# Designs tried in a protein design chat: VHH binders against c4kar8. Part 137

Target 1, 263 residues: c4kar8
Amino acid sequence: MAELSTPSPASPAPLDGGRGDELEKFTLRGARQILQLLQDLITHRGLITAHTGGGHSFMTAVLKVDEERGRVVLDPSPDPQANRRALAAPRLTCVTQLDGIRIQFPLVGLGEGQDKGRPALFAPLPAEMLRLQRREFYRLQVPLAHELSCLLKAEDLARKPVEVSARVIDIGAGGVAVVVPTGAAEFVIGGTLPACRLALPDGEPIELDLEVRNLNRQTQRNGTEQLRVGLRFAALPRAADTRIQRYIFKTERALNAKARGGL
Short names: E, the ipSAE of ESMFold2; O, the ipSAE of OpenDDE; V2, 0.75 times the mean of E and O plus 0.25 times the DockQ between their complexes.

## First folded at step 8 (VHH)

Design q98 (framework vhh_7yz9_2)
Fold by ESMFold2-Fast, scan of step 8:
Parts: structure tokens; sequence; C-alpha cells
Structure q98 (fold): chain B 263 residues (1-263), chain A 125 residues (1-125)
């Protein structure tokens, strides 16, 4: 295979995290789902920031969806330079918010014309739309009283298997950050730790695969060194995802109640 | 082993320009989402500019039209070109990579796993 032996140098490769299972559960790809979400933006008069690259953006809105032509109609900017930049851009990244939910989608092949005698911008329907709550990307600081831990299956300096019980310091929909003693195990960014066990207070430990995303060696005030490891959930089943989200939500509500007047 | 090293900060007069650099080691900037953030004494850290793996950029309203974020994939470096500097731009500037990936163009500090050491910028009136 020429593609395998001599890949095209001009082909863009998006981040694995941007195309992986982490965002897939928040990504709408069905034509009817996309149409309904765009119609929701029209109904709620959602203002959209359209990014054209190179430090430029403009404010727009979806005016209508033309299902028969397979396109969206957008409100042009009152700044003609912004419209020219948009038309010259290979892609717009559209960002909006609906009832606290962040919505993002790409538009490619932007054109200009008129709708009902008024200037308008046109683009093919997006192939995907991201619909996510801020909480899905929020990292909850884990209360010490919860004693959250994750049993990591890693390798030592001699590349022998080792199990390390790591304290979970924060948790989000996409992963956890843990603390391990320096020298307890070796971690490599991009490495996979299979069959780790995340202990939540609401039931049995969750068995899952973790990908190492970040490493930070931190010296504490007492002179001890901690290794902080950022870990991404790989291929997380829906049941596990639901339990993690429920834990985050319940803990946030409890912390908010405490902050507002005690529990 | 993964590191972010910022440089290019310093003292500049109002109306002047500075270019900040952020060089990554241990990972590739073209495969990651990169942002610039700033913090003033007594205030929370705030987002300034963001660039995604596709090269698309976004900016905080306070810096739009004055600042430009870019990258050089061959040098594994992200830049922040700051023009028409104001005293209000005085801050420690940080380079960061977000946890959330391709579609997250906004910031909360808790969404990041790692930060650079920071580089101070002082704008005299």
Amino acid sequence: as target 1 above (263 residues)
Amino acid sequence: QWQLVESGGGLVQAGGSLRLSCTASGFTVSDNYMGWYRQTAGNEREWVAFIDSGGYTTYADSVKGRFTISRDNAKNTVYLQMNSLKPEDTAVYYCAAPESGFWDLTYRESEYDYWGQGTPVTVSS
C-alpha cells in the first residue's frame, strides 16, 4: 500500500483526542439530528461566533436551513472585510451556546448571495456538530474525604509490570489526574495502561484503559517529589461514563451548596 | 520529559510590540491544541488566544485585532505576536495545552493538565 509506505505529506492529521472516543459521544453525525440542532439555534436566536482563522472572527446567526439544497443560510457581517475573509477561508469554525450547552461546528465551501432579496452567506450542511456541556470538559477537584484512587497497571524502570495505587486529584468526563510517588513507575506520553481500576464511592471499581497525556514532576514544600499524571479514558463504555458524570454532578452540587451557605 | 518553555517577555512602552515564544519538548505542537493565558496579581488566570491542530485561531475580546497567535511546526514552537500594547496588558503570560481537544475554543483553568513556567510582560504608560 503506497498510502501506508509513503503517506501524503499534505494530508492534515487532526489530534487523536479531537477524533477519538473522548469527543465522539458529544458529536452529532445524523442528518436529522444536525437539522434539529440548527433549527433550535434559529428558534432560540443563538448568536454564533464564526472564526475564519488568522485572528479573525465575526458574529453571525443561522437564518434558515434549506433542506432541499442541503445548506444553511447565515447572517453576513456588517463589516464587508469580515465577509471577504470568511469567503476566502477554507473553513469556518462556528461556536455558540444554547442553554449552557456549548455547540461547535465546521462550515466549508462558504458562498454569498441573497435570501428574500437581502444579502446572505450560504454553506453546505455540516457533516458533524459538537454538542457538549461545559461540565463534560470540567475537571472536578476530588474531595480528600472521598479517597478516590485508581489502580494503575504500569511498568517500572526495568520495564517489568508493576501495580501502583494512585490518588485521584481531579476528574472529568475525559479523564483523571493522579499523583504517584516519584520512581514508582515509568510513564511515557501516548502510552497505554490497560485494565486499570478506578474506585468511585458509588459502587464497584470501574475497569478501563488509560492513555498517558501529561506528566508533571512537582516538589512539595516538605521536599518530597510527586509525579502528576494526566490520563485519558480510552473507549469508555456508556455505563462507566454515566457513573463518572453522575459522581461529578453530585459532587459539584454538594460543593456549591456548601459554598452558598453550608451543608 | 514533556516541557513548555516560554520566552520573549520583558519591559516595553505603551504602543510597542513584543513576540512571545513557546517551545515544546516531548510532544508535537501541530498535533495539539495550544493556548496563551495571562495572570495579573490578585486576579484569576484569563485566556488570551488559542490555536487548534487545523491552524484555526480564536482570541479574547480584549486583544482582538492587536494580538496574533501562530505556530512553526518545524521549530515545534507557538508564538504570540503582541502589537499596540497597553498598560492593561501587563501580566505573566503562560503557554498551555488543553485537555479537551479540537472543538474547545474556550478556557477554564481546570480543563488543562499542564502549564509552562510563565514569562512576565510589563507595559509602561
Scores: ipSAE 0.000, ipTM 0.133, lowest interface PAE 11.4, mean pLDDT 74

Design q99 (framework vhh_vobarilizumab_d1)
Fold by ESMFold2-Fast, scan of step 8:
Structure q99 (fold): chain B 263 residues (1-263), chain A 125 residues (1-125)
Amino acid sequence: as target 1 above (263 residues)
Amino acid sequence: EVQLVESGGGLVQPGGSLRLSCAASGSIFSINAMAWYRQAPGKGRELVAGITSGGSTSYADSVKGRFTISRDNAKNTLYLQMNSLRPEDTAVYYCAKEWGSYDELRTFSPSMDVWGQGTLVTVSS
């Protein structure tokens, strides 16, 4: 297999208690709770990343919950290959966020058809949904208007140095997710990108070392592909940590203020 | 509580192959990311390969193209197929699980929360 590497799991930092039984506390199995959470995703127009395996995913959304037939209706990808991969997969792993809370659930038995004359994907209601609210897992979705960027110092196929300006799509205490043009550079899981520059508001770019933790080619809702790279902060200085946390707090506060005017 | 039990380790000559298995108890296996770590003599523990609940995989540079991670959610079992083994692959191999998949970004997951007992792989003549 010559495929893109997919996300590696955890950082080395201990989780509070670090116990597998803690995950069960965040797992919803009640039918009413599952239905309500899916409805909340519809109401808030939550964008879902559906992972089909092999380093592939596509953007979707829950369009409808069909309680009578016990199924969800999903927005298909405009890329037919993404839909074919999804239909061939034994399961989809759906990941989204609602109000700072990470939500993950499986969908098994995906099918295709039509809803009110439009193409749609259908799956039985999930038996389980993970709702995980912990500070260390929090990721701020970076508003497009902020134009947050990170200048990556990477290498091409010939190991020649190359600089790539990447848009930051997510940021948290432990790292960032960025998007880069496919083929702009070679990224290796576990590799270190030294002296990268994270551009935050209010000051000079932060120079830091980033470790590549995951790679994924994602098909957008407009049918185009982007390479998403997950990057962990290595040896983060306290001053840099403070600026990053300040940005996250200010942005979250501003987003919460905007939410007061809507829904 | 989830328990992980590794098996399949052993002595093999350079260039040989081994298949490791990790049997997990509990229903959460199907929604968790899983990983193989190893600890070589005199070294710290390092990530070898990871797999999301949906089957997306990642590998350390040293094993990419030689090792294949896979999972069987119906059997709650994780596998590592190890081909073209080298003396530097000698280590105790550990199975571990994470808190789940996070939009293909795992930098915010602080640690693996459940570890197995380990299985010894020795690559030597």
Scores: ipSAE 0.000, ipTM 0.199, lowest interface PAE 12.9, mean pLDDT 76

## First folded at step 9 (VHH)

Design s1 (framework vhh_vobarilizumab_d1; at its last fold request DockQ between E and O 0.57; V2 from the best seeds 0.74)
Fold by ESMFold2, fold request of step 16:
Structure s1 (fold): chain B 263 residues (1-263), chain A 125 residues (1-125)
Amino acid sequence: as target 1 above (263 residues)
Amino acid sequence: EVQLVESGGGLVQPGGSLRLSCAASGFTFSEYDMAWYRQAPGKGRELVAGIDSGGYTSYADSVKGRFTISRDNAKNTLYLQMNSLRPEDTAVYYCAAQKSFTGVTYYRPSEYDYWGQGTLVTVSS
């Protein structure tokens, strides 16, 4: 298809909660929003993967939401051992997808009940639900052939301004990861790099502010030391966001076309 | 004020029978799911039997075939017929009430809105 508007199914594995700042703007915490999303899961008969820990999970569904008492009612597993694991787990991490929207939420305090004569599980309503479009959790690995770069305006060891042209190795809606030679500049986690320039193939470079989120030293096969720098877009103009999403989509489609050609 | 008052407990021989009653007042009985729980010394409360507002019944495995839960909505009374009693059935038996929600009952003891004071059942030779 020329335009794939329907997202691929999301992975059932939970997203890493250690990046809470990046995901906070997609987290629902209002009781009305949570109730409506759970009701949508009921209406669309959404299948949910409930992760109990230790690599174990089971399939379930939301059967009912008790707004007055603040409870969600779940379908138990046909496997009694899965139900015992779920009841013993300190929390369930529930993951599902509706129409390309990834939904993830915790349940704690799981208990047993019945629903019109059939066994059921229940829990208090979740305190939060993560709701993401695919583009909001996806990171494209940038092909080497694209030579995507970002001009970083940083400081050297003597706190003097330097400009470093860094190769972009991955890119997503929220940021990029780049590689620079070790010692090319000093980076501080939480530091801001103003007026950097991201070069995309389809026009003038994008001027944007970046925030350093992580640093990882790497040694390549030939012994060369490099620094992997994780950078968040601090304030991304709408036009820049559109260009980045277009680049990701076009590149992903091109990579998928190569895979379908049997290469 | 809501009240649940159990009666019918006592000392019986193994193999004997007892009928427990729970008289309810202060709420609309037919709108509540009812249950019997029991607590033996040194143990937590365990579900014995439940009956929801629609008449669906549930039983602990240990009492199936020996105990029968029933309710009379006209008399606001919950019953437990206990037959073939064993020493292991010795416990304080509690009546409990939970506001009904569309045919769902939550079996964790903390989900019940009202509890009786209990009636002692002792099964001994």
Scores: ipSAE 0.746, ipTM 0.893, lowest interface PAE 0.6, mean pLDDT 87
Fold by OpenDDE, fold request of step 16:
Structure s1 (fold): chain B 263 residues (1-263), chain A 125 residues (1-125)
Amino acid sequence: as target 1 above (263 residues)
Amino acid sequence: EVQLVESGGGLVQPGGSLRLSCAASGFTFSEYDMAWYRQAPGKGRELVAGIDSGGYTSYADSVKGRFTISRDNAKNTLYLQMNSLRPEDTAVYYCAAQKSFTGVTYYRPSEYDYWGQGTLVTVSS
């Protein structure tokens, strides 16, 4: 009876130094951003795996954030030995997922506390939180009130250049989905639409090249047919990427606040 | 000026009892979590007992069942009733105060805003 050695969960490989620049794009360092993300974890009761080193981990959750003292409060393990290891560890690596996004953050200086008679753990607020948006897959549903639009430079059925103002339905780091009236232009999957203009609420339109990735005909509740066009950013300047990311983050925060009953 | 003044320390025989008091002034006592810490010679400062602003108590395992922490908000005074004293309880006992913001008490010396000067408790036959 060969004891199947359950492969020791591979310690997350040290993020190789060369991808450091890419990771910085996903690293939150702003105090307000960190606080908001921790609050989101509280609201969603997100389970966190806290790694103490040596292949040991325990399940926890963020219970509270103390902004006045700059502390994060965690649920202790039901295992006293796990708590002892956590308290002895120079650093905890906390890993969780929220809305399909992997979140990772370090905690240092763990201590014992109490919340209304219940044992708790606490640490200083993390200096940074890594939000690994699978950028390629996350799509923010654009609120109708934002009225995001994209001016598409396309061709009609006669191959005559036409400009089509399209409503943006969803947006992500990798592209946008838009809706256009049926017959407004001819779209070819894999085709490039050069020098399009994406309008964001926070400033001047962004000029960018778009690649057609998918086409879906949709019938609205009112019986009107529309064409949904999935578009990839073919060439996005860094400044434009930053603006798009900022918009997504700001909008997500606002939506989450509203969902929590906050005005 | 914020002050925490401990009293009630002294020499006691093993098995004896002692009651410590900490008089607080210069801050809103009822808004603070209070604690007793002790420091034995050559050892670090350790938590003995804590009581939050809501009246919830916590005890070190070494003193559980023997010591009782209490507070009188009307008198701005913290108490520690110590029963069944042991030689190992010999230490300087300190009163500490931590302002409560979220209802969480942090049991780390650096998390306390105010400290007393301490009172010596000696348990010796």
Scores: ipSAE 0.854, ipTM 0.941, lowest interface PAE 0.4, mean pLDDT 90
ESMFold2, look of step 9: ipSAE 0.713; ipTM 0.881
ESMFold2 (binder alone), look of step 9: mean pLDDT 84; pTM 0.858
OpenDDE, look of step 9: ipSAE 0.805; ipTM 0.914
ESMFold2, fold request of step 16: ipSAE 0.741, 0.728; ipTM 0.897, 0.893
ESMFold2 (binder alone), fold request of step 16: mean pLDDT 85, 85, 85; pTM 0.860, 0.864, 0.857
OpenDDE, fold request of step 16: ipSAE 0.844, 0.852; ipTM 0.940, 0.941

Design s10 (framework vhh_vobarilizumab_d1; at its last look DockQ between E and O 0.63; V2 from the best seeds 0.72)
Fold by OpenDDE, look of step 9:
Structure s10 (fold): chain B 263 residues (1-263), chain A 125 residues (1-125)
Amino acid sequence: as target 1 above (263 residues)
Amino acid sequence: EVQLVESGGGLVQPGGSLRLSCAASGFTFSEHAMAWYRQAPGKGRELVAGIDSGGYTSYADSVKGRFTISRDNAKNTLYLQMNSLRPEDTAVYYCAAQKSFTGVTYYRPSEYDYWGQGTLVTVSS
């Protein structure tokens, strides 16, 4: 029985919570709303990227909500080091997506516990949860079945050119997030990766320049460390933009149809 | 009145065994997760073992394979069987109770509702 390594969902980078007036509109502070949203995450088995700071994160999920004590119970990382970082962090930034909506919430006061003999993490309920409904922040989580990839032209630590085949985990109008093996290449935020190739299901790869915008080290459930790289489209030809948009639209439509009980 | 009364502490030689008991009263014992904590001289209070209302157990790494936590709901009593005792096990051992939440126990001292007065365990040659 091949353990289908459920690909780690593309963890969107935490929005720098500059409390701009615009984010306030999407911030839930009501206890009932927060509880409901957490319950929805449980129901949908939403994978959460928990950011511990320093560019480190791990995958988790909300297991339970204890309304009486006001606690959220989380699945710990299989990596003990990630859990130690989480417990030491003054704040955990949790990022996830539900129904195409980005959700972000802070957890503070993380502690250890047990759930039916299994290690667990817990924290007080978040005081606020950001739910971004606007398309402006929307990135399509790429279905695993689509096997989108991006050939990255990067450099190693010795500045030797290397090509890295990266899995695309999310895509939007402005860029992609990819995962690469740790140590596959050296990435610098603000650096340009020229002449990369994005492979879409509908035809030949798209050649494009990419700018590194975010780096996040992630520990998978299997204990494997991966680097998530957020990439911006630096110069996207119109034809390529059209193809990307078409792909996003088509995929979204298909996902929505499936969610509605379609094929 | 809620009470947790620890007993069974004492002096034991290294490699010896000891069984601690905690008698609970004043609350519904079967609906609470129970734990043993210990506090060595000059150290903080640390979790030793926990058992939820469903009987699921957890142990600190330092005591795994040596200590066994158990409960008798009919007697409202929590137990800690301690085998292969070491000098580093010397501490005041506390019984703690936490209202159970569907098999979850929170291993933070502040999350426990009730505490005993403790019983001293000394492991010395």
Scores: ipSAE 0.793, ipTM 0.911, lowest interface PAE 0.5, mean pLDDT 90
Fold by ESMFold2, look of step 9:
Structure s10 (fold): chain B 263 residues (1-263), chain A 125 residues (1-125)
Amino acid sequence: as target 1 above (263 residues)
Amino acid sequence: EVQLVESGGGLVQPGGSLRLSCAASGFTFSEHAMAWYRQAPGKGRELVAGIDSGGYTSYADSVKGRFTISRDNAKNTLYLQMNSLRPEDTAVYYCAAQKSFTGVTYYRPSEYDYWGQGTLVTVSS
């Protein structure tokens, strides 16, 4: 990629590492599947964002796949600094889309090569590739006006049962992120919160079991501290899944209509 | 049995010239990308020059304009003409071969299938 003539859609950032278990069912590990997917990227001339760490990335493309030696060949950046970062990085996280399907894969052991006198980068074939449809990775940012909430059945520091009404800040097919005041309850990564209640605007709250996946303490602009809790849906019935997807679809459609009509 | 045998090394004065040869046997020479690497004491092997199966060449910046890599597929021989030699060119020079499947050459030393035993080049007054 000598130049960027057309910006890609906002380059997708790598998916949060805390979602690794949730994404396993979308992970390709078969050698033939990986080779074919890389070949599809070549055929469609897919633009790839290669993340080198520290917030740095560069645009690239898969030029060739060498099945016999087990190598993937990448287009170097025209920026020598980007290439040096890539060669020094312990791994690259490559992110791209193919016909609306998100593709993400790691490359390790990046090296230099050449193809008919032209510089190239190479790496061993990735051991795995993620392949996701939009609903499988999309998280709707819940508008504040909706005041969407989830009643959590948790424990305090003394292990006494406590109910916490948590504001939902984002929601997707696999879970929600909520915020609570710091100290409202004790949450343990990997812990299960049974019989929580997710309040959606359409109908009665959904009763569901949640698993704590991540915890982050955040300070708001006014100095208030809160805890962001990432929660995964345990076994979700189809009816509940349908209601969640309907909420996401309707809300996104409404937000898009406001953005387009708000000129 | 695969063999790569370098020759032509020796002691030369700064500004002098040497021509290295690498005789290859035991594999299909024309299907391999060939390279010269060098290793000074206490350093890793570094690429000096490469030539792919189609004849495209690449050179380290430190040797561009002074060294010329070439190959003779009929004789299964790789060459390195080294002109305007400098003391920093002092090293053991290695011939290396990499099977070419896609036309791409991979410059990391671990990517090469076969290595010679090396020939010493010393550049000193």
Scores: ipSAE 0.700, ipTM 0.880, lowest interface PAE 0.8, mean pLDDT 87
ESMFold2 (binder alone), look of step 9: mean pLDDT 83; pTM 0.846

Design s11 (framework vhh_vobarilizumab_d1; at its last look DockQ between E and O 0.01; V2 from the best seeds 0.00; counts 0 for: pae E 19.1 > 2, placed apart)
Fold by OpenDDE, look of step 9:
Structure s11 (fold): chain B 263 residues (1-263), chain A 125 residues (1-125)
Amino acid sequence: as target 1 above (263 residues)
Amino acid sequence: EVQLVESGGGLVQPGGSLRLSCAASGFTFSEYAMAWYRQAPGKGRELVAGIDSGGYTSYADSVKGRFTISRDNAKNTLYLQMNSLRPEDTAVYYCAAQKSHEGVTYYRPSEYDYWGQGTLVTVSS
């Protein structure tokens, strides 16, 4: 039985805390609210991207909440190096989605523990959790079954043109996040990737220019490193925009219908 | 009064064996995760081995395969069997207790509720 490695959900990049005032409206600071949200993450087995800094992250999940001690218990990375980075980091930025809502929270004071004989990580409960309900920040997590891909026209270390087929993990009106094998190409933040091709299920690939906005190295549960690339649509034809929006809308509806037990 | 009293330390040659004991009193021993920590001269206190209230064990990589932690709840005693001792195992060994919550043990010294006074283990030729 080939363990279908569930593709790691698109790890949204941490929101840069610079828009402080607007984010306050979406920040939970109540102990009860925080606990509830963490419990919801447990219940839904929400995968969390934990950012350790320096462009590094790993996939984790909340395993338990210890209310008595005020601790959150996390699943460690299968990569010992990722765990070392996490433990050395002054702060983890945890990013996830629940019901299409982006959730972001910091963890500080990470330590090692054990949960019934299994290695675990723990931290004090977060003092705050950001729950972004605004559509402005919404990116659709692409269902694995859709197999969205983007052919990236990039350069290698030698500046030789290379084409990289990247899996799209999330999509929004403003761009896509893709996953590529480490070393497949060199990406520079702010760099433009011209004449890329986004493949949607409903027709021919969309040719578009992409701007690299974020780079994040991720260690998967199987220990494999991947590069998550956040890409902005640099020049999107109107027809392409319409198709993307239609796809997002249709997919969201389908996901919501499924969540409601309709499928 | 809560007490953890370590015993069994001493001088041993490399390759030798020792068994440490920690006698616990003043609390419900069976409800606590127990651990052995050690502190070598000039070094920080480090986890050697832990055993939770359910009997699940954890070991530092440096002692895996050589040390065995066990507990006797009827005797309120924690044990550390140390085999194939090395000079680098020289340290003061401390018994620590942490109240168990949902089977999670936190391997941070500050998360332990009670500590023993320690017993010296010296591995020397």
Scores: ipSAE 0.803, ipTM 0.914, lowest interface PAE 0.5, mean pLDDT 90
Fold by ESMFold2, look of step 9:
Structure s11 (fold): chain B 263 residues (1-263), chain A 125 residues (1-125)
Amino acid sequence: as target 1 above (263 residues)
Amino acid sequence: EVQLVESGGGLVQPGGSLRLSCAASGFTFSEYAMAWYRQAPGKGRELVAGIDSGGYTSYADSVKGRFTISRDNAKNTLYLQMNSLRPEDTAVYYCAAQKSHEGVTYYRPSEYDYWGQGTLVTVSS
């Protein structure tokens, strides 16, 4: 089946490691909160993408929480190879959504066994769970047809100024992710790109300073390599923030209307 | 202790070729971005080429098409193949290492954790 070895629709990939301190306010560490959230996942029968590293994942679900033993019980994959990768992995990064809320948590010490005579996977309760309420932290996946771009004022490898028009792939209140051809400019994590210009469909481009938070290479379906650059807004004036959120709202409304056949 | 040891420098005629090597030890080579810099007499250090841990490369305009940076992670060695050498390529060549961020092929000189001692390349008749 298509969903057994690949993420479900909406592909809940793990969040980038360079966003850790931004996410702290959404991280649950209390045992009671963790148990309640896991129970909510069970009650809503949430499908979970379990990432084993190296780009491998499988679909699972929390079947139950054994509070007495401090363990979660997971549905094993029908693919024995996926189960072997999971058991060999030093940690399993679980990602899912519950009522539009993104949930991510690590499992360490995964083992196999039986639950009521059925094969199952077991792990200690996670020490933390990320719970991102959609209303409080949102990233719009920018439609390609919008050709949303950000003019980056960066440097080439010879430290000469270069301007790169980078396609924006997602946008939220705190920043953007863009893609550029590999080698178009040189970026340093923690570096600041002053006086960049974010071009929204309406109005003047927004001038803003950006901070490089992460760099990831990506291979496109056609085999080409590109660089994904995660950029934080260093200081975002209220007017600019309003324009960005208006763009997000308008785009979401348009996408929802298309999904309903133009209504 | 971390060491970067360059070799392969020497005297060569204009139009000639040299291959520089930089042997690395004391760190996990495969996790590091590597670069070649050069310093001509009386000048500061200038980037020649960089390569990240995944093998992506970048070059200064003055050497693009003539020089090729490469790495062999199994041998912990960085290379610079220099073809079509010119008198203006005369310099001491240094290798440098910095913990790699994916897609970043070089850093500002002050950001590198480790530098080699250099190897002299002289291009002259």
Scores: ipSAE 0.000, ipTM 0.111, lowest interface PAE 19.1, mean pLDDT 79
ESMFold2 (binder alone), look of step 9: mean pLDDT 83; pTM 0.848

